VHH binders against q96n21r8to141. Designs and how they scored, part 10

Target 1, 126 residues: q96n21r8to141
Amino acid sequence: RDRLSFLHRLPILLKGTSDDDVPCPGYLFEEIAKISHESPGSSQCLLEYLLSRLHSSSGHGKLKVLKILLYLCSHGSSFFLLILKRNSAFIQEAAAFAGPPDPLHGNSLYQKVRAAAQDLGSTLFS
Below, E stands for the ipSAE of ESMFold2; O stands for the ipSAE of OpenDDE; V2 stands for 0.75 times the mean of E and O plus 0.25 times the DockQ between their complexes.

## First folded at step 5 (VHH; framework vhh_etentamig_d1)

Design a12 (at its last look DockQ between E and O 0.04; V2 from the best seeds 0.00; counts 0 for: pae E 13.8 > 2, placed apart)
Fold by ESMFold2-Fast, scan of step 5:
Structure a12 (fold): chain B 126 residues (1-126), chain A 126 residues (1-126)
Amino acid sequence: as target 1 above (126 residues)
Amino acid sequence: EVQLLESGGGLVQPGGSLRLSCAASGFTFSEYAMSWVRQAPGKGPEWVSGISGSGGSTYYADSVKGRFTISRDNSKNTLYLQMNSLRAEDTAVYYCARDFSDYLEEWSPRHAFDIRGQGTLVTVSS
């Protein structure tokens, strides 16, 4: 099944969406895009994972997920783009992401998350 | 929509100079790393240079270090490549790329390029 095969991909997805300041490497963007092309079920599992990760992560994890979603808009499957458009309410929430300044990052991480969300919204609804 | 428009290419003799430009629109330019990627006839794409969103960090392929300078003007949404001491092997179509991975120091498998434009042709010939 798609669900069981998807579980084998969790290690690469966790690496690409880790909640740290190390960016997702390019080869993982490419591998994640390939998951979206395997089947409609794989696309559904991928979107569910990415949205769950976005909701549970702090700013670094949110930024990585948003960048992966942006990449998937042009490199993912047509079906993935369809279900992403149909499940886009998270974009407005991410575009309003804010909190107290961090001693290391100040407000820059919040600004990056909001910008990525705005870019995602613009890309989906152009 | 995301647009990247390259310009500035042309015919130049060995030892000459050219300045390439890339006009970006449809995304928050200052929040993305940008790269120049070239492709010579019959060869695969080669990453040339990358610059962080702020412009604070620049990186170069060994083949162009000391000769090329990457820069950006975030107020104008424009990326530049100043090419000095041009060689016949620099002949290629040059593409502007948004780099989702932000892995500017790592080899091609670590980059996640979004290339939109037709590129600009640079011919170095005597």
Scores: ipSAE 0.620, ipTM 0.825, lowest interface PAE 1.5, mean pLDDT 90
Fold by ESMFold2, look of step 6:
Structure a12 (fold): chain B 126 residues (1-126), chain A 126 residues (1-126)
Amino acid sequence: as target 1 above (126 residues)
Amino acid sequence: EVQLLESGGGLVQPGGSLRLSCAASGFTFSEYAMSWVRQAPGKGPEWVSGISGSGGSTYYADSVKGRFTISRDNSKNTLYLQMNSLRAEDTAVYYCARDFSDYLEEWSPRHAFDIRGQGTLVTVSS
């Protein structure tokens, strides 16, 4: 089953989408793109995981997921792009991302998340 | 206005030690990953070490791993580089930088670094 095979990828995905300010290493983008090329089922599981993480994460995690999705627009499988385009409502939600001023970071993280969502929308639907 | 002020450089014998400091102001220091970048005479810039905004993750170029230690004190808005077992090849001007590496271009450090200070000169000579 594609879900069982996908579970062996979780360490890579958790590392690349950790909800902190640690940058995602470039080689992890390549590994994540490989998941999208393995099968349509793996693409579905990958999208489901990334969108779940986008929803549940703070601004740092949201930004990482959006950057991964941007990378996948040019390096992911054709099937992944198809299902991403068909499941794009999250882009408008992320483009409106806001919260109380962060005592440590102010509003800059919210602005970065909104900008990344706008970039993703323009890339997907240009 | 973003400011970065490097200090702590000097003349040292091979095998010696120095500790560099970088005083940061004009931005939320803990929100940004930081790096040290050095430039030897007649050479291009070389990434040396990086640290996450929280300080939880550190990274090193192979040429300095095991000899240099990066750290930060977010309560003092200060970045540090402890340099041990110094060699002649470590002679360079050392710059503190905000690390804006795009997740997709992590291996392209010349593109990603925001350098604002004059740097601090480290000279290793017998």
Scores: ipSAE 0.000, ipTM 0.117, lowest interface PAE 13.8, mean pLDDT 78
Fold by OpenDDE, look of step 6:
Structure a12 (fold): chain B 126 residues (1-126), chain A 126 residues (1-126)
Amino acid sequence: as target 1 above (126 residues)
Amino acid sequence: EVQLLESGGGLVQPGGSLRLSCAASGFTFSEYAMSWVRQAPGKGPEWVSGISGSGGSTYYADSVKGRFTISRDNSKNTLYLQMNSLRAEDTAVYYCARDFSDYLEEWSPRHAFDIRGQGTLVTVSS
């Protein structure tokens, strides 16, 4: 039941975590936070989706996911935060995110991803 | 710990000016868009102005365009709001808020704030 309900939310999540350089619209943060409050199962599905997306996405996608997670620290369900804390190993990896300089933007995206990861770690465990 | 602390509020006559400040700590200030929001007595919160992380883009509510100027000093982790030509209807508690709606490229018409300060009171009265 929770899984089926979550599938109906995928369009929102896909839009909010796209690999392009378009920022996640503000209203999508709110919608994603609502997903975490629907049920513990929805929170679990949400976390699994975000972690999978973080792993497989471009730098822009990673930044979006980290920003969403950071937002959820303030607006997500207690259960979501609990399972996020238990699955926080990705934060260290993201905080070390690096690669070849972009011809146009240099190291800017890497710096942003690392900063977002650091801020997420600070927020989550403070 | 993530903190935002507003200052600079006070009593001013119509047509007067005030400059608000917001000191940020506990996160990478330059990586986040920031906004000012206000809440007047008996009214809901109202977005006032926003600025991108780099400061390169600024946005204003129609009610304050031409009168208010938002700026930031990332070296000081400080957000500012210069308020000129103040009106009675500008009377409110003013809050600075961390805005997730802007990734330096686009500003969403719907803002997503995860943290804000305790606010500073601005009273415009003759």
Scores: ipSAE 0.323, ipTM 0.708, lowest interface PAE 1.2, mean pLDDT 90
ESMFold2 (binder alone), look of step 6: mean pLDDT 81; pTM 0.829

Design a13
Fold by ESMFold2-Fast, scan of step 5:
Structure a13 (fold): chain B 126 residues (1-126), chain A 126 residues (1-126)
Amino acid sequence: as target 1 above (126 residues)
Amino acid sequence: EVQLLESGGGLVQPGGSLRLSCAASGFTFSEYAMSWVRQAPGKGPEWVSGISGSGGSTYYADSVKGRFTISRDNSKNTLYLQMNSLRAEDTAVYYCARDFADYLEEWSPRHAFDIRGQGTLVTVSS
């Protein structure tokens, strides 16, 4: 049931975590937070999806996922926060994210990704 | 811990002015868009104004355009709202909000608000 419900959420998650420069709209942050409240299984599927997208994406997708995770720290379920803390190794990697300068934005995207990862780490372990 | 502390509200006559402040801590202030959101007695929350992380882009609700000015001082981690030509309809509790959605050039904000504080009450009477 959890798995089937989560499959119906994939279009929302794909849109909110797209690897492009289109910002994730506010209503998608709210819908994603609702997924974390549906069940422990939904929280687990959500975290697995978000971490997979973060790992596979370039800077834009990484930034969107990190901002969603930050939003979930205050709006997600207590169980989601618990499993996020237990699976936090990705934060160190994201906080070190770097690469060649972008023609339009230089190194600002890399700086934003690192800052979001640092904020996430401090929020989880404060 | 993420903190947002609003101040500057009070009682003012119609046509008067007030300056609201929001002191932010616990996150990389300069990397987040910030907004002011108000809630009038008996009404739902209304977005008032938003500003990009750099301060380069500002946006306003039609109800306050030309009367209110949003600004930020990233060196002090402080958000401001200068309110001029106040009307009875501006009476509300004003909250500052961290916005997880990015602001792009010429882009309307796609809000994902994080509201933490108690707000600051603005009363416009007589």
Scores: ipSAE 0.262, ipTM 0.650, lowest interface PAE 4.1, mean pLDDT 86

Design a14
Fold by ESMFold2-Fast, scan of step 5:
Structure a14 (fold): chain B 126 residues (1-126), chain A 126 residues (1-126)
Amino acid sequence: as target 1 above (126 residues)
Amino acid sequence: EVQLLESGGGLVQPGGSLRLSCAASGFTFSEYAMSWVRQAPGKGPEWVSGISGSGGSTYYADSVKGRFTISRDNSKNTLYLQMNSLRAEDTAVYYCARGFGDYLEEWSPRHAFDIRGQGTLVTVSS
């Protein structure tokens, strides 16, 4: 039941987590937060999707996912926050995100991803 | 560098079964969610199924729920799709894709194909 409802939300999630330099619009942050409030199952599916997307994306997609997770700390369901705290090992990995300088972006994207991960960790465990 | 190679397609009668495979290389397979996407003649791409990096979570489109089973073997860097109770409407080229989002963005569908292989043709006909 929850998985079927979640699947109907895929177009919103795909647009908000696209692996490009177009920021996730404010209205999509709000719509994604609503998914976390639909049911415990929807929260579980949402976290799985977001962490999967974080792992599969380049720096741009990683940054978008981290910003969405940061928003969910304040606007998501209490159950989502609970399972996020239980599955937070990715934060250390993202806070150490590094590689050779990108020809177009240099080291700025790596720094932004690390900063977003540090911000998420501080917000989640404050 | 990232490569995905689909196989296992063929001609099958309605009610029959097929198992598709996708051989992945150039990335740490176990860390990425994977998906199957299909494109029927004269239609746009349709997301079919997805699986988390660990294999612990699976997701299906309503059109294939109860008939298709997605699985993976991380020791062999291989993704599978077991297709049962096949219908004429399942006739399509099936593609393997890394992640949940990289293959289906409604406003930028061409980006969905950047990390996919050549596909494997499934024809369901009497």
Scores: ipSAE 0.000, ipTM 0.121, lowest interface PAE 14.7, mean pLDDT 79

Design a15
Fold by ESMFold2-Fast, scan of step 5:
Structure a15 (fold): chain B 126 residues (1-126), chain A 126 residues (1-126)
Amino acid sequence: as target 1 above (126 residues)
Amino acid sequence: EVQLLESGGGLVQPGGSLRLSCAASGFTFSEYAMSWVRQAPGKGPEWVSGISGSGGSTYYADSVKGRFTISRDNSKNTLYLQMNSLRAEDTAVYYCAREFGDYLEEWSPRHAFDIRGQGTLVTVSS
């Protein structure tokens, strides 16, 4: 509910979900998980941010978001896990992510995104 | 369910060797970096070694560099740690861990990992 106070978390979220080939460093996974423990409102803002980034990003940004969501299944708040389960339709779409092959890396990034989405689905609903 | 099952520990004399194994299931093993973490009696956990998802990059703590070799067999979903020239200070419970971060940006013990198994005890004593 305190959406305005969430804005000072944006620098770490932008760094962890950047749409480039630089992976999210371990310390940012921990800092992002702490956001989910601050309040129910922070959990809601965090999920909205992550799903928005997933939707708008290329394969690199999608992969980072999916890995963060996977980490949050084990280290995020109980409330975050609850709202993630209630808003899980995106998993099916991410698990089908595909496009033309890259000249240097072929289908590797698409395969990584699909694998992360499948792992998220199985973790969330096991 | 995600499972990480460590084996191969035992009693060995100083200068001896052991090979640890970790059987992974419930996730796309080849898409995750993996680590070995140990906890000595009365001490906190210490990161020992890490390997990229493809196996192409390996990383070691200074305390084990030159003596330990990390490897993986993605076709068997298995992580290994070959331990040579064992010392009394290597005595610990060894855990395998699924990594969410990237080792290129994690030069400190600020890793983002899952530890799910009971570990395997390594005792180095005469």
Scores: ipSAE 0.416, ipTM 0.727, lowest interface PAE 2.5, mean pLDDT 86

Design a16
Fold by ESMFold2-Fast, scan of step 5:
Structure a16 (fold): chain B 126 residues (1-126), chain A 126 residues (1-126)
Amino acid sequence: as target 1 above (126 residues)
Amino acid sequence: EVQLLESGGGLVQPGGSLRLSCAASGFTFSEYAMSWVRQAPGKGPEWVSGISGSGGSTYYADSVKGRFTISRDNSKNTLYLQMNSLRAEDTAVYYCARSFGDYLEEWSPRHAFDIRGQGTLVTVSS
């Protein structure tokens, strides 16, 4: 039932994790953190969604997801932090994110994604 | 571990000046917008000022425009607030905050804040 309840949250999650250069607004960080506090099942659905978006997105979407995960480290539920620590292999992969220079942004987006991943790892395992 | 350490508060007379500092560690300081948030005795938190990661854009609450100047030194991982023409209503504990959710033109008070420190007390009294 957590899955069906979670589907009602998809519009805010899609808006906050869009694969474009429009920043995720502050109110969506707060709304996403509230999802993590609803139940253990909501936390699990949220993490699965965020990791799926991270893996399927370009650099813009990856950066947004990493920033959301960073915010969740201090504002998400204790249970969300626990399952994030258990499923942290993606951090090393994101910290090594690289590719050909982007026509609009050169290497800056790759650097930002790597920095966000490093910050996430440091925050999570401090 | 993300750490934010505020300093520079004190007792000052109306019309006086103070310079607040925030020493940041445990994250890539230059990649985050930073804010000053204050809380007066018996009141809720009030956003005061914000600055972009590069320092290229600054934003102020209407109550402090023309009197306060926010700045940062990314080489020292330090955020500053220069407070001039202080008034009794500026009396508050001032907190340094890492900001989530960047608006291109409008800095919303609903911006999501990560507040870590104990703040620094500013008392404006004759």
Scores: ipSAE 0.371, ipTM 0.713, lowest interface PAE 2.8, mean pLDDT 86

Design a17
Fold by ESMFold2-Fast, scan of step 5:
Structure a17 (fold): chain B 126 residues (1-126), chain A 126 residues (1-126)
Amino acid sequence: as target 1 above (126 residues)
Amino acid sequence: EVQLLESGGGLVQPGGSLRLSCAASGFTFSEYAMSWVRQAPGKGPEWVSGISGSGGSTYYADSVKGRFTISRDNSKNTLYLQMNSLRAEDTAVYYCARDFGDWLEEYSPRHAFDIRGQGTLVTVSS
């Protein structure tokens, strides 16, 4: 039941986590936070989706997912925060994200991803 | 933990000036857009001004354009609002907000605010 209701949320999740340099608009941060409050099952589906997108995406998608997770630390459900803390191994990996520099933007995107991951770890465990 | 602490409010005569400050801690300040949001007695919150993480882009509500200047010092993790030509209508509690929203438009209301502090009271009266 949770998965069927979650499927109706896929268009907003895909838009907010797209692997491009189009920023996630504020209303999508709010809508995604609402998903975490719908049910424990919705929180589980949401975290599974966000971690899947983080693993499959390049730097732009990773940054968007990390910022969404940061927003969820203060605006998401208490259950979402609990399962996020239990599934936090990805933070160390994201905090070490690196690769060859972009010809126009150098290491800026890698630095932003690492900073967001460090902020997430600090917020979650402080 | 994320902390935002507003200061600089007070009583001022119409036509006067005040400078508000917001001391930020617990996150990579330079990687987040920041906003000032105010709430007048008996009214809902109103977005006043926003600034990009680098400080390169600034945005203002029509009610404050030409009178207020937003700025930031990323080396000090501090956000500022210089308020000139103050009016009775500017009387409000002013809050500092970390802003997760997008800033793609010249004037964008696509905000997702993280407000932590008590705010600082600005009273404009004769």
Scores: ipSAE 0.483, ipTM 0.776, lowest interface PAE 2.2, mean pLDDT 88

Design a18
Fold by ESMFold2-Fast, scan of step 5:
Structure a18 (fold): chain B 126 residues (1-126), chain A 126 residues (1-126)
Amino acid sequence: as target 1 above (126 residues)
Amino acid sequence: EVQLLESGGGLVQPGGSLRLSCAASGFTFSEYAMSWVRQAPGKGPEWVSGISGSGGSTYYADSVKGRFTISRDNSKNTLYLQMNSLRAEDTAVYYCARDFGDFLEEWSPRHAFDIRGQGTLVTVSS
């Protein structure tokens, strides 16, 4: 397994998936896509990391992870796309994401998360 | 399937105007920033302009500020670029891009483009 090698990538993954309203910059999308091309093991570690972050994050982190996954559909490795399709149950849950209104943004963030999940599902299965 | 279809290019004389359009489909258009990217003969790609998902924020490269206007119609899933006071150096193929990145630092690689179309050729010549 490529876990030890993958740990050196953790700082960029933490920056790109931070649970705040700072958007993931383009160079991090590109660097994350490169991880998926390193090896099948790196793709597996990457998917595990992204799904873990999606599960543990608030709406901001969920939106960032979903957009990274969307970018990976066209820029990631073919093997990453294969394992993503096989582990896609999270998409239905994210597409139904809801909760109490945010004091600053109301239900806007929930809307964005649901839309990103729907786009991801459509991209994977069309 | 994500599709982006550019149109509106052509041959125009210096000082003339053109309006480019990009028809988008296969994703929730209003939830993505969109950009125009051009590639002039013999040069690499150059980011021209960007617009936030809502249309509330617009951004321009210094080379086009005051001459070009980016806009979008989210009800029609269409992106526009109004080009005025065209110069010979504006000659390029213009691409519409779904932009996963941000526009805060143009000189850094903050953009992450998803370019699908063949572009539309703009030739400015007397």
Scores: ipSAE 0.499, ipTM 0.774, lowest interface PAE 2.0, mean pLDDT 88

Design a19
Fold by ESMFold2-Fast, scan of step 5:
Structure a19 (fold): chain B 126 residues (1-126), chain A 126 residues (1-126)
Amino acid sequence: as target 1 above (126 residues)
Amino acid sequence: EVQLLESGGGLVQPGGSLRLSCAASGFTFSEYAMSWVRQAPGKGPEWVSGISGSGGSTYYADSVKGRFTISRDNSKNTLYLQMNSLRAEDTAVYYCARDFGDYFEEWSPRHAFDIRGQGTLVTVSS
């Protein structure tokens, strides 16, 4: 079953989408892309997880999810790209992401999130 | 559309120098780490060098340390590789890559490459 097999992937996904200022390591991008190739059900679970994580996270987690989605545009399954295009409304909201200055990063994190969202939109619909 | 266009390769004698360029478009260049990856005839791809989005951090494979210098000009969306003291074993096709990985673990670099271009051929021969 896709949901049961997906639960075994949670440690990888949690590490790659942690809501902190440590970027996702390259090998985790590759492991997450492999999840999208396992089955249509795995792709669906993966997208649901990533969008939920994007919605609930601060700027750090949002940036990581957006970069993972960008990587998946080139390395994910064709089915994952299909369902991502069909569920792309979040991109406009992320491209407008703003808030109070961060003590360590000022406004740079908001700019990075907006840039990643804009890049994702351009990549999906070019 | 994301484009990465490599140039600057050619035939050079051992001990010579070349400067490679990569023209990037279709994404927010300054927000992504970039890498040079090479593939010699009959060999697998080898990561050569990487640079952070700001240009503030650079990393090199042991095989090229002290000989190669990676740099970028974010105002021109261009990545560079200055190659000095070239050796026969540097003969390869050199690819420019958008790098989704992190550079915080220097002892264990972890990369996730997005390679788009045809590369530029560097031949080092007497």
Scores: ipSAE 0.545, ipTM 0.783, lowest interface PAE 1.8, mean pLDDT 87

Design a2
Fold by ESMFold2-Fast, scan of step 5:
Structure a2 (fold): chain B 126 residues (1-126), chain A 126 residues (1-126)
Amino acid sequence: as target 1 above (126 residues)
Amino acid sequence: EVQLLESGGGLVQPGGSLRLSCAASGFTFSEYAMSWVRQAPGKGPEWVSGISGSGGSTYYADSVKGRFTISRDNSKNTLYLQMNSLRAEDTAVYYCARDFGDYLEEGSPRHAFDIRGQGTLVTVSS
């Protein structure tokens, strides 16, 4: 049932987690947080989606997902925070994100992704 | 833990000045836009001013343009609001907010506030 309800949320999630340099607007952070409050199943589907997007995306998409997860630490449901803490191994991987410098932006994007991952880890385990 | 601690409020005469400060900790301050949000007695919250992570871009509500100046010191993890030519209608509790939104999306709400502190009270009266 949660899967069917979650499918209606995909346009919001796709826009907020697009793998490009267009920032996620504030209303999408708020709408995504609302998904986490719909049900425990919606929280599970949301986390699964966000971690899948983090894994498959380049630096731009990774940064957006990490910032969404960080926002969810204070605005998402208590159940979402619980399952996020249980599934936190990705944070160490993101905190070590590195690669060759971008021709236009150098190491800036890698540094931003690592910083966001470190902020997420500090917030979850404070 | 993420902390945002506002200070600098007080009683001031119309036409007077105050400087508010917000001490931030627990996150990479320079990677987030920051905003000041106020709430007057009996009214809803009103966004006052915002500043980009680098400090290179500043934005103001029409009600404060020309009177208030937002600034930040990323080396000290501190946000400031210099308030000049204060009016009775500026009386409010002022909150420091980490802003997850962006200022580039036209036609959509740009703000997604993370407000942690109890704010600082500014009273403008004769």
Scores: ipSAE 0.534, ipTM 0.789, lowest interface PAE 2.0, mean pLDDT 88

Design a20
Fold by ESMFold2-Fast, scan of step 5:
Structure a20 (fold): chain B 126 residues (1-126), chain A 126 residues (1-126)
Amino acid sequence: as target 1 above (126 residues)
Amino acid sequence: EVQLLESGGGLVQPGGSLRLSCAASGFTFSEYAMSWVRQAPGKGPEWVSGISGSGGSTYYADSVKGRFTISRDNSKNTLYLQMNSLRAEDTAVYYCARDFGDYPEEWSPRHAFDIRGQGTLVTVSS
C-alpha cells in the first residue's frame, strides 16, 4: 500500500531531483516533506529513492538531493530522521566528492556538493 | 547548529525608517536564498522580500515594493532589510528565513522557509 501510494508521487520526486542545474522549487520541498509524514513505509520508500538518486546523479542531482535531505532534517517525520541517521554512510562519500575542474566554473560544483554534505552531517548529528 | 538572529526592530512613527539585521551561522550562507517574513498580531505569516544566494536578484511583495530594500553581506553572514516610509500596517514581528526555494518568478509563492529565531518586533504608531 505504501509502495502503491509512493508511486503516485514519482512525478514530483523526479522533478525535484532532476540531474540538471535548475534548483528544486520550494513547493516540491514541502510536498516531499509531506511524503515522509504519510507512514513509516512512505519514509522508507522516500529515503531509498533519494539515496538511489544521489548515487546515480552527477553533481547537480547530488546537490539537489543533499538539500532535500537537509530540509527533511527539520521538516520531515521523526521516523524519517531515525532511518536517515541509521543510513548516513553516504554523507562521508558526498563530503569527499571531487573531479576535474570545469573550464567555466572550476571546482565550484564540487565545493557546493561537499559543503551541502558537511551541512547535512552537522545538522543531522547535532 | 543553524542560528538566525534578528535585530533592529523598535517603535517608529508613520513615515519613519528602520534597518533590520539577521546574523546567520551554522550553514554555508552564500549557498541559500534568504527571505524576510512578517507576522502581524493575530494574523498568519506574510512573505515580505527575498534575495538570491549571490545577492544578484531581489524580490518584493507588492505591499512593500518601492519602500523596502533587501540586501546581504556574504562575508559577514548577515541579511538586511532597509524599511522606509513605514505605515501602521507594517507593524509585525519580522523573521529572517533560510529559503530552500527557487525564484523563477518574483510573484511566485513557492517558498520553503526555515525560520529559527524569535524575530524582531516593529511597531509603527503615532
Scores: ipSAE 0.560, ipTM 0.787, lowest interface PAE 1.7, mean pLDDT 88

Design a21
Fold by ESMFold2-Fast, scan of step 5:
Structure a21 (fold): chain B 126 residues (1-126), chain A 126 residues (1-126)
Amino acid sequence: as target 1 above (126 residues)
Amino acid sequence: EVQLLESGGGLVQPGGSLRLSCAASGFTFSEYAMSWVRQAPGKGPEWVSGISGSGGSTYYADSVKGRFTISRDNSKNTLYLQMNSLRAEDTAVYYCARDFGDYYEEWSPRHAFDIRGQGTLVTVSS
């Protein structure tokens, strides 16, 4: 049931986690945080979505997901924080994100993704 | 742990100047937009000014445009607000905020504030 209600949230989540260089606007950070407060099931669906999106996206999508997770550390539900801490292995992978340098922008995006992952790890395990 | 520590407030006469500082720690300062938000006695919070992570873009509320200047020193993890031509209406507690908002929106950035500190009090009176 939670999964069916969560489907109505997909347009917001897709917009906030798009795999492009357009930053997530502030109102979408707030709307995504509200999803974490709807129910424990919504928190579980939200984390599953964000981790799946992180795994499947390029650097731009990864950066957006990591920043959303970081925002959720202070604005998401207590239950969301609990399940995020229990499912934090992805942070090490993101903190090591690397590849061949972009011809125009070098390693800038890789560095931003690694920095966001490091910030997330520090915030969760402070 | 993310920390934001505001300083530089005080009592100043109308027409005077103050420079506020915010010392940031616990995150990669240069990768986040930062904002100043104020709360006047008996009023809700009001966004004052914002700056992109690189410092290349600055934004101001109409009420402070031409009088206030936002800047940052990424090598010192410090945000500044230079306040000139102060008015009684500028009396407020000033907060430093990490801003997850979008500085690429055409009309104005949409904000998602992370406020940690107790702020610094600015009193403008004769």
Scores: ipSAE 0.561, ipTM 0.799, lowest interface PAE 1.8, mean pLDDT 88

